# VHH binders against Protein SPO16 homolog (SPO16), part 2

Target 1, 180 residues: Protein SPO16 homolog (SPO16), of Homo sapiens (Human) (q5vvc0)
Amino acid sequence: MAESGKEKIKWTTTIIISSSLKSYEVATALENRSHKVRYSDSVENGSIIFSLSGVAFLLMDTKECLLSTEEIFLAKIEKFINIHQNSFLVLSAALHGPEEWKLMFRIQQRFLGCNLRILPVHNTVNAINLMCTIAKTTSKPYIDSICYRMITAKAYIIEQSPVWKTLQKIKLNSDSVNPN

## First folded at step 4 (VHH; framework vhh_8k46_1)

Design g2 (from f12 with Y103F)
Fold by ESMFold2-Fast, scan of step 4:
Structure g2 (fold): chain B 180 residues (1-180), chain A 125 residues (1-125)
Amino acid sequence: as target 1 above (180 residues)
Amino acid sequence: AVQLQASGGGFVQPGGSLRLSCAASGFTFSSYAMGWFRQAPGKEREFVSAISGSGGSTYYADSVKGRFTISRDNSKNTVYLQMNSLRAEDTATYYCAKDIYPFSYTFEESDYDYWGQGTQVTVSS
C-alpha cells in the first residue's frame, strides 16, 4: 500500500553487532527491524558493523569514557580505526555538557587527519537512525552528502571550535577513493 | 576444499557419556562459528549446540542444556561435543556444521553448511 518511487524498494541489510551489546536497547531495536542481525565476540566491544555498506560504528558512552583512563579509550578507538576503513565513533550522552564537549575535542584532536568521524547522539533512536542513514548512503555517488550532514549535525555541538574549523579543511571523505 | 569429519559416536547405556569430535580443514577455522545438529530416524534434523569462532559464546537447545558441553581447540581445527547423562531420546546421527559467515554467529539452521556423513550415537540397554 505505501510503495512510492523512493520507498518501493525497502532497504534491508546484514548487521553484525558485538556480543557486548546483545542485552542493550540498540541490539533489541535492530533485531526488531527488517535487517538480518548476527553477533560477534571477535570484534571490539561496542561495535556495530554494516558489512554490505563497508561501514563500522563504535558505540561509546561519554559517562563511561569520563570514568576511564584517557589512554585506554583512545587506544580502543585507534585499534578500531586501524581495522575498519569507514569508521564512525558514536558517542552517547543524554545531554552534551562541558565535560562531554571537552571529551569530543580531545578525541578529535588525537585523531585529526585520520579516517575517523564522530557522531554525538542523545539516545538509542538517534544512534540507530544516523547509523542506518550513513550505511544506506555510503555506497551511493553522493558520499559528500553524508559528510555534509555530519558536519551540520556537529556544528550545533562544537560551534566556533578551532579543531572543528581545521577538520572542515581536511577532506573527511578521503576514504571515498578506497574500494567498497 | 572445505572438509568436516565427525567422529566419536557409538553404543552407550542410558546415563553414560560420549565425546564427539569434528575435524575441520580447508578454511580459517577460528573465523567461523561451528554447530552440532542431529537427526533421529523418521524425525527432522534439529539444532543441538553452537560455539562462536573464538569459543567465547556457546548456545544449547533446551533438550540438552546442562547435559552437553560444546568446546573447540582452534590450534587443532577441532570442535567437540561432550555428552553426559545420555538418554534414549539422544539416539541420532550427529553432524557438525560450519556457519556460512565468518566473524559472527547465529543458531539459525539455515545459516549453517552440513558436511560429511556424521557420526551415529545409539543409547540403549
Scores: ipSAE 0.289, ipTM 0.569, lowest interface PAE 2.2, mean pLDDT 79

Design g20 (from f12 with G53Y)
Fold by ESMFold2-Fast, scan of step 4:
Structure g20 (fold): chain B 180 residues (1-180), chain A 125 residues (1-125)
Amino acid sequence: as target 1 above (180 residues)
Amino acid sequence: AVQLQASGGGFVQPGGSLRLSCAASGFTFSSYAMGWFRQAPGKEREFVSAISYSGGSTYYADSVKGRFTISRDNSKNTVYLQMNSLRAEDTATYYCAKDIYPYSYTFEESDYDYWGQGTQVTVSS
């Protein structure tokens, strides 16, 4: 057996998924990764909880969020982070444009200093790989505690990077008929 | 006190059918998922099927998919296991069990907190 296969066998966890995600790619893909999956109707819609590590993810489609009432959307996030100590908001969008980045900034500002980390993702495969990596790293003792903190900090820094703001400005200038 | 009483076991020929019942008391039955597990002599207990608190979602072990059907009647505090196309390998003591957590459902034995006394199913060959 390959070393990577041996590592996967060593790390297995129970993943609690909200019933709202039962028909989504995410649920099927997690089941196919040899993790134990259970479903709950009592958790917030979009919840994916790794029981062993205690890490909780709230998966939201950015387009759906932009169509909902901000008060309802933020109340849902607040309720989630008050229940789960190690909370991540996973925002999914095929394209992260100006509206998507502005939404992420507003959420970050609202929950600044709270126990919430925001992870923008482009597709289901990327989301699953990232969630599994974070949960697996958190569950290991010793050396993995440092790696987990570095990965989490790097993801947050990249999200807040001046580069993303500059790219957003460039795109706006190329698409806009602003009087310059 | 929580009580689970399984019944309906017996002797049946291969290809036959049998219906198991599990009568529950001592908890809010309509709020919890219920499961069926089985144990053959000399083997570990294994998952057979589970049903959500509402009856809207079900899970089956690969060995029984298409042959067994789990159902429940919340008005009677009873969960059922309809067993069709029975095989010699289905011979076991069948146990009904209550999930630990309300409004959630699983097939993991460790997440069940109360167990019935069991009912014996023997499929002769």
Scores: ipSAE 0.146, ipTM 0.372, lowest interface PAE 2.7, mean pLDDT 77

Design g21 (from f12 with T58E)
Fold by ESMFold2-Fast, scan of step 4:
Structure g21 (fold): chain B 180 residues (1-180), chain A 125 residues (1-125)
Amino acid sequence: as target 1 above (180 residues)
Amino acid sequence: AVQLQASGGGFVQPGGSLRLSCAASGFTFSSYAMGWFRQAPGKEREFVSAISGSGGSEYYADSVKGRFTISRDNSKNTVYLQMNSLRAEDTATYYCAKDIYPYSYTFEESDYDYWGQGTQVTVSS
């Protein structure tokens, strides 16, 4: 039976979370938002799956990746992508420095042409809001738009450095739809 | 279409053994937990046992712990319930069921979709 729509209904869903995240703020916050949370020992560490939406997120910290072997975390990402068709890598601290940025680029190059989208995030609240927004709407053009806006906004912060301002002499914007 | 076919039930004396099988088709079997539930005459359906998709985790109702063993063969898309030391109170129709969500498990009947037709187990002298 359809609702009248006169009263706003809060969106809730069932989320499958890796047991590796059970004690983390992200799991507690999703439970506190009235979502039904189920834990799994069968998925990759860092997994958050919105089965009803058909999207899956792999949470990784860029600083932790830089302290580990590249082969290990790339194999983890590859295994994740092979299981989930609509895969997102949620990467914390990806734009906090040159080494973090380079790591993000290496991951993007390694999985170029795969159905992986990379989502750099600043904190847990940002990550949760983004994951829930994407899961609530699964339209590919909308998701692509969100990813582009996130990358562009963060790149702008880096480009405000004196080194990069010199490159702004190159005319890259022909239609100027977004003011900077 | 998803199909679950339970078999292996029958008549057995107290203390006897039976092995139930549930053949599954129409979904990625290894990704989903499978459960066994039972319903005795005039009673509600109750949880018996569950096994994770990989077979790495097994769960049992207190009434069957130490007597029943759940297992699965993902190459054959089949889940099994080995029932030992059977008692009159184990008399019921046994159902196999598929979890709604992949990669997790549950004991709640409402979180299982697709149920098998059931197989009758009667324990009596």
Scores: ipSAE 0.189, ipTM 0.525, lowest interface PAE 3.7, mean pLDDT 81

Design g22 (from f12 with A33S)
Fold by ESMFold2-Fast, scan of step 4:
Structure g22 (fold): chain B 180 residues (1-180), chain A 125 residues (1-125)
Amino acid sequence: as target 1 above (180 residues)
Amino acid sequence: AVQLQASGGGFVQPGGSLRLSCAASGFTFSSYSMGWFRQAPGKEREFVSAISGSGGSTYYADSVKGRFTISRDNSKNTVYLQMNSLRAEDTATYYCAKDIYPYSYTFEESDYDYWGQGTQVTVSS
């Protein structure tokens, strides 16, 4: 968060937000934090771009992803990663249930080695604080440290699930009929 | 270094047509919206038209809508303004400009960071 008591000057920046998010709480909250917000019709739906920091976030709701074709949202993520040098997927409700966890893991597996950082978030405030913390710095090692700490803090919960081992056997485009 | 080279201005009769061109270099052209602005003698600079980086979205000031067409060729790093049905009120120096921020659009002069040298358009009988 840029507004800590240890900082003499409040951090403000310019944020480009997809027009698809204009009525969403996240856009309103960023406007209310004194950032200059610009809207775009030419970026992927769900995009939040901190151009001056060189970082871009794609907001996706896990429940909405589960209602769509897997090929569609994976293509959207791939297109986003190809456009933006430092890409993050902000995934809401990713840890709310087994289907949400499976989806998050499928995305992680599909983009293994592609430097995609996945940020599971619980609410809008969590998402905003995380995005602003990452964008406040341009140092890759510092960003990596933040991501690592987030993953580590939740790692033991994920480790208890056989999802990591089981889903690695599931092909992305496999038929609905599982071989018994 | 970013450079913008505007051309195509001239003298034309009311009802005539002109095509302005702006050749760009020094940045990833397809990522940035480009705008056209104009300034008449003794007046403030005003927004005319803008085009998204991909060319998929175009925007026009009410005074030129239906008469002017903005387009771009990303393979040639060039943006164009086709001006039809020109009026005496269109007389101005026309400037092409690069948006400060990629992947967005703006009509605010202050959000453009690089400007072409300008090309004079005079509509008179």
Scores: ipSAE 0.025, ipTM 0.340, lowest interface PAE 4.6, mean pLDDT 79

Design g23 (from f12 with A33G)
Fold by ESMFold2-Fast, scan of step 4:
Structure g23 (fold): chain B 180 residues (1-180), chain A 125 residues (1-125)
Amino acid sequence: as target 1 above (180 residues)
Amino acid sequence: AVQLQASGGGFVQPGGSLRLSCAASGFTFSSYGMGWFRQAPGKEREFVSAISGSGGSTYYADSVKGRFTISRDNSKNTVYLQMNSLRAEDTATYYCAKDIYPYSYTFEESDYDYWGQGTQVTVSS
C-alpha cells in the first residue's frame, strides 16, 4: 500500500491504573481501546496515570464525596497532587445541581495555587474520552500548554452536557411538517 | 545514571539455597517495580519474578513458584531473590531489571529499561 492510502494510525499508550478500579468499566473500556493497562497497588484509589504524557487523573464520584467526610476526600486529593505534577480531578456525576457546583468550588478554594485542574464528567464513557483526549494532546510537543488542554477539555464537556444531549434528543424525536 | 548491581550467585548442589541481591541507584527506587530474569546457556532470557515498588505485590513464573521468594528493602535500595530447593534446570545467569513505568510491575521483558550485569548460578553435583 502507498503511504497516502494508509489508515490513520490509532493512538495507543500504556496506562497505569489503581487496582481499586480493576474490573470496573473504566479499566475494561481503556483495554478495549487497545491501550496497555497495568495495575498499581501503590497509588491512591481512583488513580489513572498516563506516564508517557506526564498527566495523572484522580477519578472521584461527586455523590460519594457529598456523603463522606470532607476532610477524608480533601486529604486524598492533597496526597495525589503531592505525587503528580500535572494533576486532574475527574468528578463523576450529573452536574445539574447546586450541591455539585458548591463541592467543586470548595475543592478549588482548598487547593488554590496548586497544580490541580477539575474536570466534571457525566459518566464513565465521558470520563474516558476526556482523559484520552487530554493525554493525547499533551503528548504532542507543541501542545504542552494549560490553555490548550483547558480548551480541549471545555469543548468536550460542552458537547457531553445535559443541555446538549437534551437538545439532540428533541431534534431526533421531532418531525417538521411544511404548511401548504 | 541508573545502575543495578546483582550479586550472590555461585555454585550449589541440587536441593541447596542461594540468595541474590540487586543494589540499585540513580532513580526513586520505591516508585518502580523490579524484576528478576534468567538466561540459561543456549536459551532465551526468561522471566523469574517481579515485585511492586511498595513490595505489596509479587509475581512468580510457574517454574519457580513455591521455591523462590522475591523481596525488597526500599531503605537500602535493594531487591532480593531467595532461591530454595534449587534444581539443575535453574542454572543460568540471573539479571535484575528496572520497570520502565513507575507505580506498577510487569513480567513482560520489553517493559524493562535498565538491566544489571548479571550473576551466575550453577546448580550441579
Scores: ipSAE 0.388, ipTM 0.671, lowest interface PAE 2.3, mean pLDDT 81

Design g24 (from f12 with S31D)
Fold by ESMFold2-Fast, scan of step 4:
Structure g24 (fold): chain B 180 residues (1-180), chain A 125 residues (1-125)
Amino acid sequence: as target 1 above (180 residues)
Amino acid sequence: AVQLQASGGGFVQPGGSLRLSCAASGFTFSDYAMGWFRQAPGKEREFVSAISGSGGSTYYADSVKGRFTISRDNSKNTVYLQMNSLRAEDTATYYCAKDIYPYSYTFEESDYDYWGQGTQVTVSS
């Protein structure tokens, strides 16, 4: 009978997506959410910008980077950082192999001290959820929320690594229930 | 004040062609996307085509894709709609519209703030 207190507050925002992503799964998935989606041909290819939060994401595939000239994608990242003060590089397939994660580390070292944060993601759903969470928390004065998300993302990466999976297997085998 | 003036409509037979023009004034034309919408008698207004401020990106409704071409001349503050292979179902009043926000584009009707006076297109034998 009572509707008061049952209403769910839903966060909505305006998202600017590079025209280069218009036909990609990430664009259609964001369009299907309750956000207002707009496109731009004046932003870097792979850009997703949450204008109200002042947060910008550059979406790149690590495997494509490994197949291209390093100078090209590094120049693209540098240009993106210089335009957007609060920048994130969203890297897909960064943990698919030793060359991929080494490339990610090389990018991190190249832009050490810059206003760039690197977010390795496994799939489109993971990328969307992470971007939306960061944008939502950035629009509020809760820096701890952003730090928590960074810590959680790093923990997830470590957990999914081959080393971490091996370590967990060893730990599981050494854990014992006291038979007393 | 922002002003949009659409022209170029008329009577054509199926398979014919028409070119619509929309002259704009009162804003920095090259910063804003422009759209074309149409409304047939007894139907709601529908999206036809959009073009980004730079002219580098275009979008078309599935019903007109491959037949219509949107273009713009930023030096003349004019957007155009070239309509080829016209069909009876293309009969409508055509409206040009200005996007609310600069430097981006959309095909969502609610994001357009200024509308031109319609120009009638009738496709009949």
Scores: ipSAE 0.235, ipTM 0.606, lowest interface PAE 2.6, mean pLDDT 80

Design g25 (from f12 with A50S)
Fold by ESMFold2-Fast, scan of step 4:
Structure g25 (fold): chain B 180 residues (1-180), chain A 125 residues (1-125)
Amino acid sequence: as target 1 above (180 residues)
Amino acid sequence: AVQLQASGGGFVQPGGSLRLSCAASGFTFSSYAMGWFRQAPGKEREFVSSISGSGGSTYYADSVKGRFTISRDNSKNTVYLQMNSLRAEDTATYYCAKDIYPYSYTFEESDYDYWGQGTQVTVSS
């Protein structure tokens, strides 16, 4: 029963998270912020997708990258950006060591001609705040589109109901059949 | 431009089998989970089964576990529901549905868009 006024609306959305992150703090923290979290087994490990905003994030740990072959993690990034038009690499890095700097520079060089944005982060809270801010600021056109899709889906369910289809068939038969 | 065409329903006696098919077009089929739902006369629509876009994860309502099998062929843009050991209580119109969001899966009816026309399954002696 609140009167109308300037209200600060809490932004919530649906987030698709790779099942590889199901036990990680980032998944629990997003759910605790009242976002609806859904899991995926078909996206690259480390993926977090804000479908309503049309943006996708790939979480990678710099320490893990330094322990793997360059070709493996670069192929993973390439596959990710080929699937998602608005791609961000969320790279956990202290940036204190020359090897961490070297890795970041190498990724930037490899994807310089691509629409890939790199977000260096030092902790989970920073990562979540950056992802949510980016998704929120890009979401308005996509939210309008998704709302329309949800409304048409509800309308379609109503139209496909036995009662609705029977009424439409009766009207169509009435209009089409002229017993002259 | 999204279209879902369900088929394969019919009359069958208790203990019999039917295979339902849902042909999809107008979207990147392999990116979306597909679900089967059913609605019996005078009842609300209920979840039957779902399959992730990759086919790596499948889920079933307790009432159909061990009897029904969901599968998909991404090269043919088709999802299937193999129904074995059918019971009178399985009598319903069966609908296939596409998930609203790519790359995930759900059991909630409200998270599905673009419903197929439905195919009637009648199990009676």
Scores: ipSAE 0.172, ipTM 0.518, lowest interface PAE 3.6, mean pLDDT 79

Design g26 (from f12 with G35S)
Fold by ESMFold2-Fast, scan of step 4:
Structure g26 (fold): chain B 180 residues (1-180), chain A 125 residues (1-125)
Amino acid sequence: as target 1 above (180 residues)
Amino acid sequence: AVQLQASGGGFVQPGGSLRLSCAASGFTFSSYAMSWFRQAPGKEREFVSAISGSGGSTYYADSVKGRFTISRDNSKNTVYLQMNSLRAEDTATYYCAKDIYPYSYTFEESDYDYWGQGTQVTVSS
């Protein structure tokens, strides 16, 4: 080969998806992208976590929230943000009407002092594109650093480390909040 | 050392039943998902069924859904595959496999680090 030194190294991330989403379009669409997908019953229902960037997304349907007790889904959000430092709430149908908009505002007001960002989305495709864009942008400094050090380690070993750290953090937090 | 010992295969007529077992040792069994894969003569290995470390989640290939049941006994470090209504198309060597990562599961063959030696299932009249 004349140009052996121009071998391209491709970097991908592992996405950890809640078992609750396995049958949903969002999971199938993420499986069909170039990223690796894993499932977990140890994460909150509706969770999608990009292990390389440490970004975590909680998917909720505003219409389903309006049909349930507000106390229940607010407690779910609070638990999620306490586990994940870089948290996003992905709300579908949040802009479909005045009641949906009011609910989104109530959530925002409840968590005003917390490190939670709310992302209203119109459909599954929009949600996926937005999540992937945020995760890619957040992971860029880490990817650039890894590319510089790639000659000293295999890509698989480097990717394995972020996955292990993400899963261990989830395990430790599960043990600490349920000490019984 | 990590070891997976598959057993329970044999000869059975169409419509019959078999239960496969996979005895595991050398790792924290309850932390890892376990899966069954199969390989028929002249074909590539295909996913059959998976069970999460806790046993709370089970998944099946469309070809076996409703006929096969995966289960595990974490106190015995064993995963099982109950096979009912067997068809000639189920004839294959069945392998149990351990997932690479704890507290999660996958259906991708490449993400399994340890494999059992396999147990042969032959469905023939």
Scores: ipSAE 0.508, ipTM 0.767, lowest interface PAE 1.2, mean pLDDT 82

Design g3 (from f12 with Y101W)
Fold by ESMFold2-Fast, scan of step 4:
Structure g3 (fold): chain B 180 residues (1-180), chain A 125 residues (1-125)
Amino acid sequence: as target 1 above (180 residues)
Amino acid sequence: AVQLQASGGGFVQPGGSLRLSCAASGFTFSSYAMGWFRQAPGKEREFVSAISGSGGSTYYADSVKGRFTISRDNSKNTVYLQMNSLRAEDTATYYCAKDIWPYSYTFEESDYDYWGQGTQVTVSS
């Protein structure tokens, strides 16, 4: 027991969470992990971004999707995948929901050939574990070459950080102005 | 150079109110989140509240939710902390701070790079 407090944290990362989720169980649970959590109001509602992994998750509830116009939630998904190259839709729903399966199929048909992957989940704990597993697996090169080798170089970390570059891209995209 | 100039503190009775202000210079104020932290005598510094660069999002420590309000005026490069329903346990030196990372915000102290001089708030009868 005394030695468990001395165990090295083997994987830590930076997670950018949409401000829309800060009161949700998923955000509180991620805050309670060993990861660094930041919030952003310039990202799409429901976004959870693992900058070091280059992976982005859009969290949506099946019931919320069914309450909204199909055009609205499909446009939201399209906007998300156009911003993030490695995109996952985390769709929360009951295990045996016929409307859930119809919704997933409809989304899959609309975005065939796109960079979107759909992850059906049934509770918050499983969603978090799945997102962290995907991000951790994808982030191995970044852990070795960026995070752990640059911790003492503040100026370099600020300018060259994947977190900084990701946030700057999001800012620039949100500030886009039509030439006319 | 980055500078943060905090307002004077005060002495307030329990249940009273006080507003703190922090004037910032030397960086693009609207791009960076600002935070308030406090340190009571003999205790570690703790997070109080944060506000995004746009002012559109705020975050509060559980101990101050519903009582404190953080706000900012980007035209004046100033962040504010409105403290209502003050309690004896709110007695501390309050610090305003600038986030290291633009376009996001955090409650994590280690991600703040510049700090104001601190202002004493005493809540006593």
Scores: ipSAE 0.454, ipTM 0.733, lowest interface PAE 1.5, mean pLDDT 80

Design g4 (from f12 with Y101F)
Fold by ESMFold2-Fast, scan of step 4:
Structure g4 (fold): chain B 180 residues (1-180), chain A 125 residues (1-125)
Amino acid sequence: as target 1 above (180 residues)
Amino acid sequence: AVQLQASGGGFVQPGGSLRLSCAASGFTFSSYAMGWFRQAPGKEREFVSAISGSGGSTYYADSVKGRFTISRDNSKNTVYLQMNSLRAEDTATYYCAKDIFPYSYTFEESDYDYWGQGTQVTVSS
């Protein structure tokens, strides 16, 4: 009948954030949600790591990527995924468009067969909510929850894109994960 | 298993210098911040200095800033503490310690998990 008073109402954890994000809204917002934030100069710019959950996020702005050499941002992503086994790329963009889909296509094509998941977000609040949901849910991978359904719904929208359907058709070595 | 071995302590007169070394094994050294702490007889253990995993960031207690320099050689899995202009109040057992989390830095004692045996530094005339 009554709810268990022993169950925690609010989830908090320790988050490691790249020093490049120290002055950014995302860092202060995570602290304001009562998470313990620690800074790092040893990770790629844009890194947000939930060590206790075993997940790592690389936050990149779509505009920044499009203004950069493709080789530069792809090398940054490759270095990140080689360090972190459970990696997510969080792409921030204010508007849907062909530039976003082309960028996502190039990244997905480059990292076919790699364990990298791409998450498009529209603002800082959405990015924080998604990262926290994934980190919290990763500790319970076999449990169906509202949070898991939210992640699945977003992934499904991406997977129904013409770009994603094309990648699935030509994907090679999907069963060959190199653990080294 | 994680192992930390501190060395380089000894006896020195005020104004002298010593270099402490801490050899580490059993973990990915370059991913973890390393710290130096000290404890004088009858006193609590206190923070001295810390260095990030990359060596790009260093931190010092106010009492040692400008006199001590922390450094690391990731190819040798070793962290160093160069102590200059030593004072009687620097007399203590010096401990090296490993940060509990990779890819971060801290000067909070409670955020360090593995500790070396310690090396004694005595500054006296």
Scores: ipSAE 0.121, ipTM 0.470, lowest interface PAE 4.1, mean pLDDT 79

Design g46 (from f12 with Y101W Y103F)
Fold by ESMFold2-Fast, scan of step 4:
Formats: structure tokens, sequence, C-alpha cells
Structure g46 (fold): chain B 180 residues (1-180), chain A 125 residues (1-125)
């Protein structure tokens, strides 16, 4: 069986992926590009590291976060950002419900003064495109462009989500009925 | 200097078992992934199995999955390949190899920098 054709070469790099992601769609998709992919047992579960760009991504599923205690996943994020100066948290399914939005808000509150940037995504393709764009264009002349793309992508996901407006109403109602 | 000494090959009948060993020296063994590759006469070398430096992760080619088991003993600087339910198609020279980069692992032949001398495995009636 021929398993792959030649893909157009745009930009290639070396990516280190946590062993925890080895069988995940994101790992397979990165392998199918012209990038060199290696795996590591020594990095935090969910890590995707673009060593040549000095950028690291922590992939977390909102369902997995909601199943664990808040202390556990916040400690994981804190450990990750302390190791990687240019760190991003990629949250999958972040905008599918009220609990997902509350989770994102709590993470933002906890790390408000830190160098953590949060990327909510609803599919693997968007996650890969964002990570590759950020990694490729991390040089000083592209910083403003990257920040703009990240802000625009985040705003698009939030604004296009029918759940966002429902969460906003719930949040306003919670504020009004909160006597504390 | 890096040295890899493969051993344990031989003649075996279909359905039999063999255990291959690869003794390593000249590098920090526990920091590097180790792989087993094989080459039959007139064929290109193919990946068989790999194990991370810690031993925490293993990978197998589909053709050997469920029949072969890779393991390592970092205190003895040795990697092993336990081969069960051997088939005629498993006949090849088996090579152990060291990954180029520490603290990570791969299954791509091009990312292995040192190769053992090989040990011959022949499965026939």
Amino acid sequence: as target 1 above (180 residues)
Amino acid sequence: AVQLQASGGGFVQPGGSLRLSCAASGFTFSSYAMGWFRQAPGKEREFVSAISGSGGSTYYADSVKGRFTISRDNSKNTVYLQMNSLRAEDTATYYCAKDIWPFSYTFEESDYDYWGQGTQVTVSS
C-alpha cells in the first residue's frame, strides 16, 4: 500500500510530541506534513514543542479538565509555563457548553499575570494551523502579526459559537443572583 | 567510541522462539532510544521495534506486533528482542541501532546513527 504522496513543501521543522499524543489525530496529521516528528517521555503529557522556534504548546481537552480536580490541571499548566517561556495552552472543545467557558475563565484568572497564551479550538485542523503559523512566524518582525491572528481566531471562535451568548446571559444572571 | 554487539540469532523451525540481545557501550545508554531493524537478502532494511531510553514507550511494526517484545536493562546497557511464533518471513539479519538524539525517540531509520554487526535469524523447516 502506498500510504502517502508528496506534499507541497512550504516550511519544515522538527517537532517533539509527548508520547501521550502518539496515537492522536494531531500527531498523525503533523507526521503527514513535511515536518520531522519525534516523541518524548520526558515532557508533560499533551506537549507539542517546536524546538527550533522556541515555542511550546500544551494540548488539553476541556472534558478531561472537568473530570479532574482544578488543582491538578492548574498545577500541570503552571509546571508547563515554568519550563517553557513561549508557552500556549490549546483547549479543545472549549466553547461547547457553560462548563467549558467557566473552565477557560478560571484558567485565565489564575494565570492573568503570566506569559501563558490561551488558544480555544474546536477541531484538530484549526489547532494544527494555529500552532504551525505561530511556530513559523515567531521572529521579532512577525510578533504583531502573530498576536493579531491569535486574537482574531479566538474572537471568531467565541463570537460564532451559539453557546457563547447563552453563557454570557448565564454569567449576567449569576452576577445578579450572587448575594456574596 | 560507540559499540553495539548483537547476538542470539540462529536456526529455528516455524512457530519457534529466539531472544536477541544487543550489548551497548560508549554512550549514556539510558538517554537514548534503541531500535531493532532487519534486512532479508535482496530487500531494503525495515523497522522492527523501538524502545525509549527510559523503557516507558515501545513501538512495533505491524508485521511483528503481538509476536515480538522489545525490552531493555539500563543497568546492563543491553536491549533485547524476544521473538515468538516465528515465521519463514522473519528470516533476516537483525540489527540493533542507536537513535541519534537523546531524550526522544523515532522509528525512522535515518535518525539512527550507530548500527550493530547484525545477527542472522533463519526460520525454516
Scores: ipSAE 0.407, ipTM 0.720, lowest interface PAE 2.0, mean pLDDT 80

